# VHH binders against Diaminopimelate decarboxylase (lysA), part 5

Target 1, 379 residues: Diaminopimelate decarboxylase (lysA), of Deinococcus radiodurans (q9rtk2)
Amino acid sequence: MSLSRHALQDAAQRFGTPLYLYDAEELDAALWRVQRAFGDARIFYAMKANPNLNLLRRYAAAGVGFECVSLGELLRAEAAGAGGERMILNGPAKSDAEYAAAARLGATIVVDREEEVVLLPPGSRVLVRVNPAMTVSTHEHLATGTARSKFGLTPEQVPGTLAELRDAGHEVLGLHMHIGSAIEQAEDFTAAFARVTELRAHIGGLSVLNVGGGWSLNADLEGIAYEAHEAARVFGAELWVEPGRYLVASAGWLLTRVVGTKRTGRNFCLVDAGMTEFLRPMLYGASHPLYPMWDALATEVWDVAGPACESGDLIARGVPLPTPQRGHLLLIGEAGAYGASMSSTYLSRPRPAEVLWTGHDWQLLRRRETPQDIWAAEV
Key: E = the ipSAE of ESMFold2; O = the ipSAE of OpenDDE; V2 = 0.75 times the mean of E and O plus 0.25 times the DockQ between their complexes.

## First folded at step 1 (VHH)

Design C4 (framework vhh_gefurulimab)
Fold by ESMFold2-Fast, scan of step 1:
Structure C4 (fold): chain B 379 residues (1-379), chain A 122 residues (1-122)
Amino acid sequence: as target 1 above (379 residues)
Amino acid sequence: EVQLVESGGGLVKPGGSLRLSCAASGRTFSSYAAAWFRQAPGKEREFVSAITWSGSTTYADSVKGRFTISRDNAKNSLYLQMNSLRAEDTAVYYCAAGTFYLSTYWGHYDYWGQGTLVTVSS
């Protein structure tokens, strides 16, 4: 990162710990990589990765749209200055309020199930979500397999759904797909794109093909972009993409402070952040790089444990670290995505502040909550 | 992202000297600690030396007094001066960066070069 040790220590002193840090230069670099690889494709940031209004304003200023999955996210996109043509409402279980908001804003609605055709506001702009990995039961008594995903329609359902949407008076733009997460290679998309492009014979051309996101931080973006553009070309369609984690994960860190150590069969480094600040290791078994901010040789392995009174409140297990001491700072990497956005007030622990390194100083993006903020809505 | 490219490897006689260079491209190399690791055929990756962004250094016992790590932040470069070379120093040498502290563990470094071969033989 562009950050010096002095800047990180200054942040800890000024804003306290635990603290989310972002680097403006790294945010710009990630967006540049996507723009360079995908060219004229329209980019929609999947804000579920990090919905901070200040990050959204940065993306809106760059001409980036937003993929939203709730009323709150649609309103965040509006507050960030996006027009409806730069908003997508996705999700398998939309509310009437979400449909109404999308219609008011002129957002594109992604249809995830056939039942939605009768729930859509009149004249909605729509994409139909197709899942090329789903299998269809062709005979009730001879199952061909089962779907493992709660998202999207089978390819076989798509032509009929498109026809129903058009008959109902909706503006059908095209298809949406999202094949997974942690995708590194173009080959991982090839079979899915081939399955979807076979629909060309049944549905004709499209205005839009939205291929979603789900790229790993080490993804071959040029290769993926080439395959995605070829798939869009089959339909004569404009390409849309929905990066989330890729745009923000590497540009953010969680700064925590060692509160103590414990040696009881295992070595525990106890820190002031845990499941309430950073749920990914506990929920997904995710591994994150750790950067101790003290000078010493890493001669022992440590479990990094949070403050919750739960055995599962572990940031990391069995990692080599320099011997920690109370007051030492520990930086958790790749924390810009699904970190702050998934934080909670469990145990009445207030959510941390968020700050952005501008290249010369820290900008406050979110103030630290107080304990009293947690019960302010209780009447 | 930071990209690292090693150079300066080659064949040298026991007792000789060799200087390895590591050129960083991309942004912000000067803010990271950097290190040299080596790996001989059939062996695990071994720590050699590390240097913080501020110039603090540490060395593996096997090389202390013989090797010197240094950096030039203005040129985004890392160096390893190797003196009094022994047959046991024969290995592929890797430049690594991406941490803020003196770490002897390879898994703490985010960025790696492709390696440069050093052969010490008579």
Scores: ipSAE 0.000, ipTM 0.214, lowest interface PAE 15.8, mean pLDDT 85

Design C5 (framework vhh_podentamig1)
Fold by ESMFold2-Fast, scan of step 1:
Structure C5 (fold): chain B 379 residues (1-379), chain A 120 residues (1-120)
Amino acid sequence: as target 1 above (379 residues)
Amino acid sequence: EVQLVESGGGLVQPGRSLTLSCAASGFTFSSYPYGWYRQAPGKQRELVAAIHSGSTLYADSVKGRFTISRDNAKNSIYLQMNSLRPEDTALYYCAKVFYGEWPYSGTDYWGQGTQVTVSS
């Protein structure tokens, strides 16, 4: 990384805080690792991780496609210059407008439930999503209801659904799967791929096998790629993958400023970023690296708390920090994915600006919202 | 603001020992991570050893030969270098590690460095 402490201080002065920062070199490095590991596989960036139009333009220029889960994301992919052959529409609850947009763009639609067969526009290009972890529904005498995954069809439903799609005149390309998040090892895929490849006896060959993403930053990409290519080989299929977090998480940071401190049984470092800027610690219990940009002896532990009037608005709990003072800068790491994309205007707090380090200067990717931007749609 | 001054380098024969010292001023020294880095001609700067609250980390090339230590009363960090090899020839720097990133590979707090040359 070409980012220096002086470049970070310059960003805070020029763009204010809280501020999302990205490093172009780190973005390029992450994509290169995926391309190297997966070879001839087709890459579709899962833009839910970070849909900033300028980041999308970088991926489109590199020949990377997009996995989209809304009308807005399809339109972002179009605005970034992608053709339909580089677009996938996924999601369990698609609207008529989303189907229509996918058809107009020539995007590949991932069929998530049997009901969708009759909702598809004529001649749609489709993948059928199979959930290999989904078990047969069971009922206990003293328990009511069935526990099911929100996503995908059971393997048993796949042959019938493929036949219905072909009978309806759709272009059936193959299968889609996504087995989870934070996947580190090839072994995490073995049972899922075995389950899916058993379908070969029932459905024959495929044009495409899309194995999704969900890889951790420490993932054994070469091992995962090997297993994925072997699964695609069973079907004679082209391999597609959908990295999101892996491509952007380590390439981004959230820069915040200390507003003050409070000692009331616990030590609180109050900062200008919280749940409205960075929801992950509250929502998922996520732990992120913290980088104080000031010097002092770290003799105490601090809770890093945001400005929201919520007891749970904590970026971190019980972390050793040098004694904070108003005006000090604190950097939050691994914030390039599911940070800015999950931000909100709760409490009428404007969303932060986003900037990219080019290797020699900062490029503005998204201006800071004004309060007026928040209520512009109100009459 | 923060100043680091390295010393103790020199010309030494293979198999001998040197102790490098780093004196710090301009800030509170204790409990912060520190490391030794080196840069050989035509190569990138690399981490050699790091110390934080008694925990240590060493590059594979020096593990078992080098020992990092600190003296908080003197605001000093030391690198004891044993069984020196010609490939240890480099300019050695001490650096304050960026807090929360452990081990850190870069910093804004560099000393001027001290040259170590291992040759017969």
Scores: ipSAE 0.000, ipTM 0.126, lowest interface PAE 15.8, mean pLDDT 82

Design C6 (framework vhh_7ubx_2; at its last look DockQ between E and O 0.01; V2 from the best seeds 0.00; counts 0 for: pae E 24.0 > 2, placed apart)
Fold by ESMFold2-Fast, scan of step 1:
Structure C6 (fold): chain B 379 residues (1-379), chain A 122 residues (1-122)
Amino acid sequence: as target 1 above (379 residues)
Amino acid sequence: QVQLVESGGGLVQPGGSLRLSCAASGFTFSTYWMTWVRQAPGKGPEWIATINSGGSTMRDDSTKGRFTISRDNAKNTLYLQMTSLKPEDTALYYCATGYTFKWYDTSEYDYRGPGTQVTVSS
């Protein structure tokens, strides 16, 4: 760990638990890795991974743009100091308010379906989202709803949609694509890029090719970047990328405190954080590294369980830990993405505080909610 | 208003050294990543180096042995120390905010200076 145990204990004492904590050096290191691999590509942070306004301000100050999928996210990007050319509005089901806000801000709008052509404000800057995984499918496959993703147009629909957008007076910049999540190898992009570059013969050159994100923390970024740049060269386009999880996951942790233990057929380590703070293990079966902040021999395996009255409220199953005791601190790693952003007030449990290690001290990024904050709007 | 002003350029002999400065005002300099960019006559802009808010640097491979980027947050100033200068280093050098120079030409939210001319000639 880059953070000292003394700094972590200090944070627990000053801010309480459960607590989200981030490391400024790790945030910068992740951005450096992306910049090194992708060179002159434009980076748009997919803020759905972690929309904390203070993290957004750090990215804005670094020259990073934002990929937004709601009105709230567009307004967060604006509040962070971004201009419209550094904002992308994506999403399959945009509202009129979202179109209006994107137009006001000068954001680039990603067109996800043909129906959107008539919904766009006049003179919009647009990318058309293509799903290269869509193949020429039989009518039977389409009828079941399983042959088509809910995201993007088929390659066959793209030339017509681009023409309609231009005829309507919009500024058509190019294409957007996002092929998946947890992508490790360049080969995962090869077929998708080949399918998209076939469109060159039908649509000509582009100003922009946006290849999205979805990279694993272990991804071969240089290999992926090479393939992405080659695809952009086919169109004569500049390359845009949308990392989310990759930029913040390893720079964040969830600090929790052991409440107690229970031995009833299995060993349970009960902690003060669960599905309301950190939904990923329950929702996705995600596995996260655990760092006990106490010393003893790890002679037994433990299930780490949260406080919710649900059998699925488990952070980890069958992990070796030194024997926990009430008051011990346990650190959950790779929690900077889709952790705090997916937290809830379920069971009237207030959301945790968020703090940033600056290299010298802790900076408060978000205060802990009180229970009364949860029902403040119930009037 | 936000302003970046470069200085320290001039005529220098091949093999010589220069230290460029970029004075920043109108924004919280210490929180911004900063970049040096150059543009030679008849060529597009070329990225030289970036420094983050914490002082970590990244440099172009062709110049990283000869050029060093640094910052002084107390003085709101960015520096580029250039050594072993070559005729091909002749260019307008300017500083800009961010990890990249791609937005400095067209964005009111990305800041760049007017540049300082470096001429390497005998």
Scores: ipSAE 0.571, ipTM 0.835, lowest interface PAE 2.3, mean pLDDT 87
Fold by ESMFold2, look of step 11:
Structure C6 (fold): chain B 379 residues (1-379), chain A 122 residues (1-122)
Amino acid sequence: as target 1 above (379 residues)
Amino acid sequence: QVQLVESGGGLVQPGGSLRLSCAASGFTFSTYWMTWVRQAPGKGPEWIATINSGGSTMRDDSTKGRFTISRDNAKNTLYLQMTSLKPEDTALYYCATGYTFKWYDTSEYDYRGPGTQVTVSS
């Protein structure tokens, strides 16, 4: 982290808590690591990880495209200044409005099932998503490339679907694949790539091979990139990649304030952020680094709990902390992805503000919601 | 003992038609992807078309509209219907199959036939 304790305290004073914080230098560093590992591959940011329009504008200015899975995400990409070949529309159950928006914008459409051949707008730019029917070794419940996945076509279905798309007059660019999330090892991708490259003899060369994303924060990017480039070379294809979490997670934090403590057989550190601001610990059992911003000996363990009247509203359990006191600041790391984007207004709690450290000052990216904002659409 | 045996080649005049057959034995034909490949003298292999076990096809753009791949799973036979033949279609035509292809700097088939010669000349 490059941010000083003083800068974080200043942010809390100016913008309140809970507060999402991003560091521009860390965002740039993550993008550079992907660019370095993948060379001339085209990068499409999977905006579901963090769709804040100001972050999208930064990526668009850097020449990064967008992977979109809804009408709202397509419209965010448009608002950020992307168009044409810099947009991908993906998803297993696209709506008519999504097809129409993709056609108007000139987006590349990822065909997920054979039925879509007759549903596409005339003259669409397309990729076909293949499910390599592989079981990844890391997290089976998060894997999307297994035989049980609802995503993509079987390798057997791919050659016919490509031919039908060409016969229908579409611009068939090639294939798309995505085998899972939180993948660390290049070996987990090797088997999937081997299954896909078997198709070369059946379908010939391609213009594009899109290998998706799903990389853990500590993934072997160089090894994965090598395997991806070798797979693309088999087809004579340009390589496309779709990082989401990797680009933003480590560049963002959630700053929260201790509301109070409770000692009832266990020690509870009660903070002003919980399940409505940051769902990952509760939904996925995710562990995030915690940084107390006060100094003392950590002689006890604490459960860090949010403000909801839910027993499961726990950010962390059994964490050594210096004795917390009301008003202390606690920083939750690796919160730049699937944090703000998964926040809710459950309990009618307003969503937090979001700010960006430019290297010398804070820039407001999202104002804090008011309670009235929550019901503004109710008639 | 997997075997693929092509037939139906020969000498034809430009504009003519041929139907190539590939008889398969020694494996469950109905579950395998089947491919036609050609190789002209002094040139590398050229993929023509592939048909999966369910009958879906992929064809090379250069022969699109002139060559049609099909299969008859009841007869364990793969076909290539060729029309509007040109002198540049002269080549050895062979069928190939497999569930493992080596795509890393090479294309290899688990099984291929010896091929049938097609010669288009006046």
Scores: ipSAE 0.000, ipTM 0.105, lowest interface PAE 24.0, mean pLDDT 85
Fold by OpenDDE, look of step 2:
Structure C6 (fold): chain B 379 residues (1-379), chain A 122 residues (1-122)
Amino acid sequence: as target 1 above (379 residues)
Amino acid sequence: QVQLVESGGGLVQPGGSLRLSCAASGFTFSTYWMTWVRQAPGKGPEWIATINSGGSTMRDDSTKGRFTISRDNAKNTLYLQMTSLKPEDTALYYCATGYTFKWYDTSEYDYRGPGTQVTVSS
C-alpha cells in the first residue's frame, strides 16, 4: 500500500471517521491495466461501482465512457461532461424519464426486453442485451447472466427483437452481455462468449459487441481480452467493455475508528463504520482485508462490529487482530467499489466524507453529510 | 473557467532543445490526464504524449525518445521537454485535458490552450 500511516492518521484527523479514501495512483494503474489488456476496445465505466463526481471527471478526462443504470447516473455522467457515444443507458426496468434523458443526451440504450421496442425514443441507438443463461462462479445476487435472472433476452429471442428494432427505425449497433460481478473463473467468460458467437449464423455481422464487465480483481485481463476480441471479430464488431469494480475497488479504502471492545460470547472490536457505510459484508458476505493501524503484544480473534442496532452489522467475523483499544484506526481494503455507492442514511447516519490521495496531499471529494442533510427533503 | 496556457515556444536550430510549459487553472489539475498535441501548417492535429495523474505516460512513436512529457501537480503545470529537434517538429503545440480511445483524434479533447509556436529552422 502506498499510503503511509502518517497520511492515514492525518486524514482521520482532518476529515474524521468513517472516511473513504482513494489513491489516485492506484486508480490510474487499474485503468492502465485495462487499456493495455484490451487495446482499442472502448471502455465504459460502470459507475454504479462508485459514482463520485470527481472520479467520473477523472475517467471522462481519460476518454472513458459511462454505463448508467438510472436517471441519476445519466445526470452524473452529463455533469462529468459525457454524452453521445460516451454514454450507455442500461437497466431491466427503464423509466420514461430515463428514456427521455437518453434521447436528449444521445446515449446508447441497451434493450433488456422485447417490450422496449415500442418504448424507445424514435431513432435510438441501441444494443440488445443477451442473457446467455449460464451458471457463473459468483454470489447469486451478483449473477446477472443466469437463466433465472431478470436481465436480458434469451438467445432465441434476440434475432426477432433485432429485426423488430430495425423495422421500427432504430439504429441497431449490436449486442450486450454481462454475466455477473466478481467473476472468479475466466472460463465463465469464455463459455459466455462462445454462446454469443453462435448467434452470428442467425443475425449476421454487428457494429458493436459489448461484453460488459464483472472482472475479479485477480482476473486474467489479457486472457479475457483475447477471448472478447475474438468474439467481436466473429461479428466484425467493435469491442466495448464495462469495468466497474475492477477499476475502483483496490484503489479505495474505508478508514474506521475503534469505539471500544466487548468480551462476551465472542470478542467484539466495535468500530464507527457499519452496514450504513459499508454494506457488502452484510449483504454479500464479502470478506475484505483489514489493516490495523496499531500494534499490540497480543493477537486474538475478533469480530469487527458496526454501530447499527442490527445483529448482522458485522464487517468481519473471526479475524485475528492485535488487541484493539478505543481510538485505534482500522483500515478496510478493497472498498473503492460498492462502498460509498451503497452507503445509506439508515438510522439517520450521515454518509462519510471521501478523500483522494494525490501523491502529496488529501483532496476532499465529498464532504461529510450532516444529519440535517438527511432530512432536507422532508416536509 | 478552465484555462490552459502554453509557453516556452520559439525559434530553435535543428538539434536544439526546448521545454514547453502549460499552466492549468480552473479545475483540479492533479486529477486529470493531460496531453500534448501539435499541428503543423497544412497538416492535421498530431498526438504527442499523454500523462495520467500518477505520472504514467503514453507517447507517439514518432517523437519517442526525443520528447518527454511530465507534470508537477503542486504547480498545476504540464511540461514537454523536447530534444534533438527537427524541422518537421515545427508546429503549434497545444496542451489539452484528457486522453481518448483514439488519441490521434484531437477533436475529442475537452479543453486545450491557444498553443505555443515552435519553429525549428537553421
Scores: ipSAE 0.191, ipTM 0.616, lowest interface PAE 2.0, mean pLDDT 91
ESMFold2, look of step 2: ipSAE 0.000; ipTM 0.136
ESMFold2 (binder alone), look of step 2: mean pLDDT 80; pTM 0.802
ESMFold2 (binder alone), look of step 11: mean pLDDT 80; pTM 0.801
OpenDDE, look of step 11: ipSAE 0.000; ipTM 0.223

Design C7 (framework vhh_gefurulimab)
Fold by ESMFold2-Fast, scan of step 1:
Formats: C-alpha cells, structure tokens, sequence
Structure C7 (fold): chain B 379 residues (1-379), chain A 123 residues (1-123)
C-alpha cells in the first residue's frame, strides 16, 4: 500500500515532528531493481547511507551484506545478524580496534594504503582498493575516485601490494574500487574500468572485483551492471557492489512542521527541522523535492529555513510553495540516505524519531530523543 | 518498477489539436499527482499542467484556456488535450508523477518521468 496523506498526518500526530519516515514497499522495490540489474553479483549495503538497525535486519534477511567504515558499523552489522562473509571493513584510517573486530568477525578488509599491510591481523581476508585516478563530475565532498581523492592505492602500487599481502599469509580476494557518487551513465565507469582491467596483465586473475556504488536514483543500472560484469570477467572474478544511497534515499522522507513565516526581501518558511536533522542541503548544496501538505496553489517562491543560528541553515532556497502558516506540515523527499545518519545534537536539539510504513501501520524504528538524553553521558 | 510511457505526439498545423496520453504502471496511479512538462529545442524543461490524485488542476499561463489535463485512474492514464496549437508549443512533452497526491508546478517535486513524445506545430 502506498503512503497516503492520511497516513502522513497520522504519523505527525502519533510521533511528533520533525520525523523521519520510510516506506517498506519502496525499500523492497529499490533492492529488487539492484538485484534485477546485477544478477548474481553480491550486494553489500553501504550502511553509512542509513544505519538504522531495523533497515539492516531487513537487508540481512534478504541475504544482503554490509560495507562498514567503523567499529560501530561492524557491530551494527553483527547485531543485524550478518556473518563475517557478509561484512566489509573499508576506510582510509582504520583503528587497531577496527582491525581486531574485523578479524574476530571474519570480515573482508579493504586495504586502502600500503602501510596497512603490516597492520593487518594474521590471515586476514582482503581486497586492495585501487584509485583509477579518474575525475567524476560531482560535488568535491562526494568524489572518491579522483587524483585528488584520499582513497585507495595508485594502479602502479597494486601489484607490489598484492604480492606483499600474499607473502604475509593473507587471503587476497581481489580489488575494490569506488569512483564517486551521483553516477548516472555506464560511460562514467568506462575509463575507470579500462584502467583497472589493464592490471590483468600484471596481477593475473582475481576471485573478487568490488566496484563499489555511488549510483544516482536515475542511474542506468542495466548499463552500469553490464560494464561492471565485463570488467569482472576480465579477471575471472565474482562481482561485488556497494549501493547505499540508491537503496534507501527514495524510500525515506523528513516530515517537518512550519513554525512561522518571515518576509524580509525574501520569503522565509521557518520549519522545525534544519541542519541538525538534515545536513545535506547546507553541506552539499543538495536540492530535495518538497511536498506541502496543505491546500493551495504555489504562487510565490520561499526559502525553507531551519531553527539554527546559522545563515546557511536552509533546507531549500527559492522553491515554489503555497503560502505557509504555522502548524502546516511540509514533507522533504529523498531523505532516506545521509539524513538521519548525519543528524546531530548540535544546539542540544534531540534527534528525531524514525518510523516505517509497513503497508498497514507505522512501526517505530527509533524513538525521539529527549534533551536529557543529550547530556546523559556527562558526569 | 515504475514506468510512464507517453504517446500521441506528432506533426500538426497551427490552430490544430492533439491529445497526448501517458500510461502509468508499477504503482497505484490514483495516489499520485501527475503533470505534463515540455522542453523546446535549446530551452529548459518547463511546467505545462498538473492534476492531483483527486482531480484538481493547475496550468501554466501560456497554455491556460487552450490545454486540458485529465486522468483516468481505472486505466492508470494521464491525458493532455491540446487545442489551438501554436508554433511556440513545439516541444518534447514529458509525463511526470509525484510520489504524493499533492498539486505542485515545481519539476523538482516529481519523482517519475517518461521518455517524452515530440509535438511539432508547423505549416
């Protein structure tokens, strides 16, 4: 059952605002699209997009693994019921505790720098992250596969690093790569895959080629999957992929309430959510669909602003909205990824609740924090 | 799998009429607001008309009184009846659907898009 206006208003009354809400059918549909396009590839959900334990349990139940970049994320994957064969530890600056946890769990460790070879626990399962040194047209904070990126080894470093890992007794599965985010076309991968497949002459076959994720919601998944499978075939490798945003972004929304308006050269719609709930617009200049839940035609443009004492605390700028009034509900779309996961308690504002539409009713996934929760660890 | 497929485009003389159709599949169409947008050569995609799940409509000033948007929820279809066509109406016309049944003229609010159908108005 699709989310209705009545269900959204019911959620606001039962759980308050600001409120993160997710649709179970949309989560399932996004996963099905990935499974359909990528066939027999292994899917590892990049949980940095949304690490809610209830979402992780859904993915674990579907046989989906997890890409983790911290001790906390490894422990979330374990709590969700994943075995180590379904866990990847990635990240450029891993701690000793993270290496120890990965070893305990039997997770695959992605080696991001040559120095890590001597830091790995004995007999580790590893992938080596290669930076194909391509430039992806995206915001600088989101680009990971460029010459300016802090991620991965150069192609020239890869053969030596693989040999050193094998000589040290580690199980070398293959390569990892991730070229960026907001990728729409198969052609965006072509140059990166060409650079990586050139390594075949130097390193031979691999068990695994992990091509990461970073696909936009409008991505040509079939085209991307075709190119990725061709690259894996060059090595005789099993294909692994790490979708994050693609799996959850369109399945989640942030529900806010208008607290007032201000007209001072520009029209401001002031809402009860801002940078502490939803950092993406301020941090990345991201634009999100807005759905006013009050009746009228949009005749003016509004800046939607949050409660923080920051000039940049804007959810949206120059967007058409019907005239808002205190108490009106405003829904922010594509908020299932990098929304709740990036929220903070800045200004001692408690984190919002998270709820899931099951098709029949709302399931609480995370209770709303109280202000006292924020300083509960202060002694 | 959500899909929107437009049809009905073609060549028509100034003052003529065309009816565009959009077939929706993979979702409960009646829950969603739907819209027509168009893109003329060398221009940005612009709003034409929108219809809420309940049938309320809005129109761009340039088409008001000439175009009529309608829907048939039983057939999962959206329509645009275009009358008194002008050369400036020449464009690729796109069907779009909002995830929610609310009226909006903002293209950024629409989650699903069709591939487009070409309308050429010339002598």
Amino acid sequence: as target 1 above (379 residues)
Amino acid sequence: EVQLVESGGGLVKPGGSLRLSCAASGFTFSYYAAAWFRQAPGKEREFVSAISGGGSTTYADSVKGRFTISRDNAKNSLYLQMNSLRAEDTAVYYCAADRFPYLTWSKSAYDYWGQGTLVTVSS
Scores: ipSAE 0.000, ipTM 0.190, lowest interface PAE 15.2, mean pLDDT 85

Design C8 (framework vhh_7pa5_2)
Fold by ESMFold2-Fast, scan of step 1:
Structure C8 (fold): chain B 379 residues (1-379), chain A 122 residues (1-122)
Amino acid sequence: as target 1 above (379 residues)
Amino acid sequence: QVQLVESGGGMVQPGGSLRLSCAASGFTFSYYAMSWVRRAPGKGPEWVSTISWSGGSTSYADSVKGRFTISRDNAKNTLYLQMNSLKPEDTALYYCAKAEYSFTVDYYFDYWGQGTQVTVSS
């Protein structure tokens, strides 16, 4: 449900600011849209978008699996109650500890490079990641599946790698692919699928085709699902998908408070959240919807700036806002993905609390760190 | 509409006691921290005490610590200030205020009542 100003003010009062807040109904709605569009495909949540253990427990309870890219993420999936058949270990630079954990858990390992064939534990369940060697129209830092990407094997390497994996005694389930992030159009996936399905002539049928995720919040899910199912049909394979951002981004917000204003050639609205809480605008040039929780007689153009002593610590540039005053609340939208998960303790600033609106009240998902938590591991 | 109505003030001798009440309406009282703020004749506002939304934590100005007790009844939407060992220096108009917290601003007060007068004299 849409959160009221009263519920948001309640959250600020009870938990302080800056604060990450999520809506349970929006989380459930996003999952339902994916389930409806993709039918009998297996869904693996890409937890890098938001690895909060309480969100993972909700997905595990719904029968959703997890795509993991580290030992820590595998252990989070285990702690959330997932079995190995619901776990995928991906990543271009896996450690021995990650291979050992995947074997112990019975997770499916995505082979990203030929060298991994000799590093895999005996009898591993594997997918081979193919890079379709395509260009995609997405931000440079978010692009994967290109010829210059550090991810996956070229199509030319795939048949040989599959044969080597089978010869080594591994259970080869099929292929994995992921072409990028913020993909809206089915046509981008269609081109990549066409390139991958050409491999059918060389490799035969597969048990699994995992097409990853990376679709935007405005994506044509039904069109993408149709193309993905057609690609899986070419191989006779079960379809797997790895939504991350799509499941959580619109279900989360970052609540911040105005600390002051400054007018020096430009109008600056200074807030208590910045790059240490929400790195996306600085790192990717991302634009997020802003919801001022105040009114004023005048509306002017403001830059919204965080507390870090960095010129790039801007949440937003050149946005219309009613005149802010110290103490006013500002809500940053689409912050459920790659927000809290990318936060840092830079400047010895503690990480914010995370809370969930259950429809009736706020549930604490993560307590606010104290400054002392930041140096607790220093001996 | 947010309304805060203070009562319980009056005249009292030094060393006496008074209990102030604040009846709150127009908002969900149990969701907000509440404060008492006073203004003595010819002086600016002085913060007196704050109580958290649940009543689980309280804080007091050094000038009143050990003498005043803040409390709340969320079922009745009422805030209280028990004032003991009153001094002439406690003479002021006492306001009930809805409090907000920010780690950069600390507490600030966005809604105030009309006040109730406390006079301590021999």
Scores: ipSAE 0.000, ipTM 0.108, lowest interface PAE 21.3, mean pLDDT 85

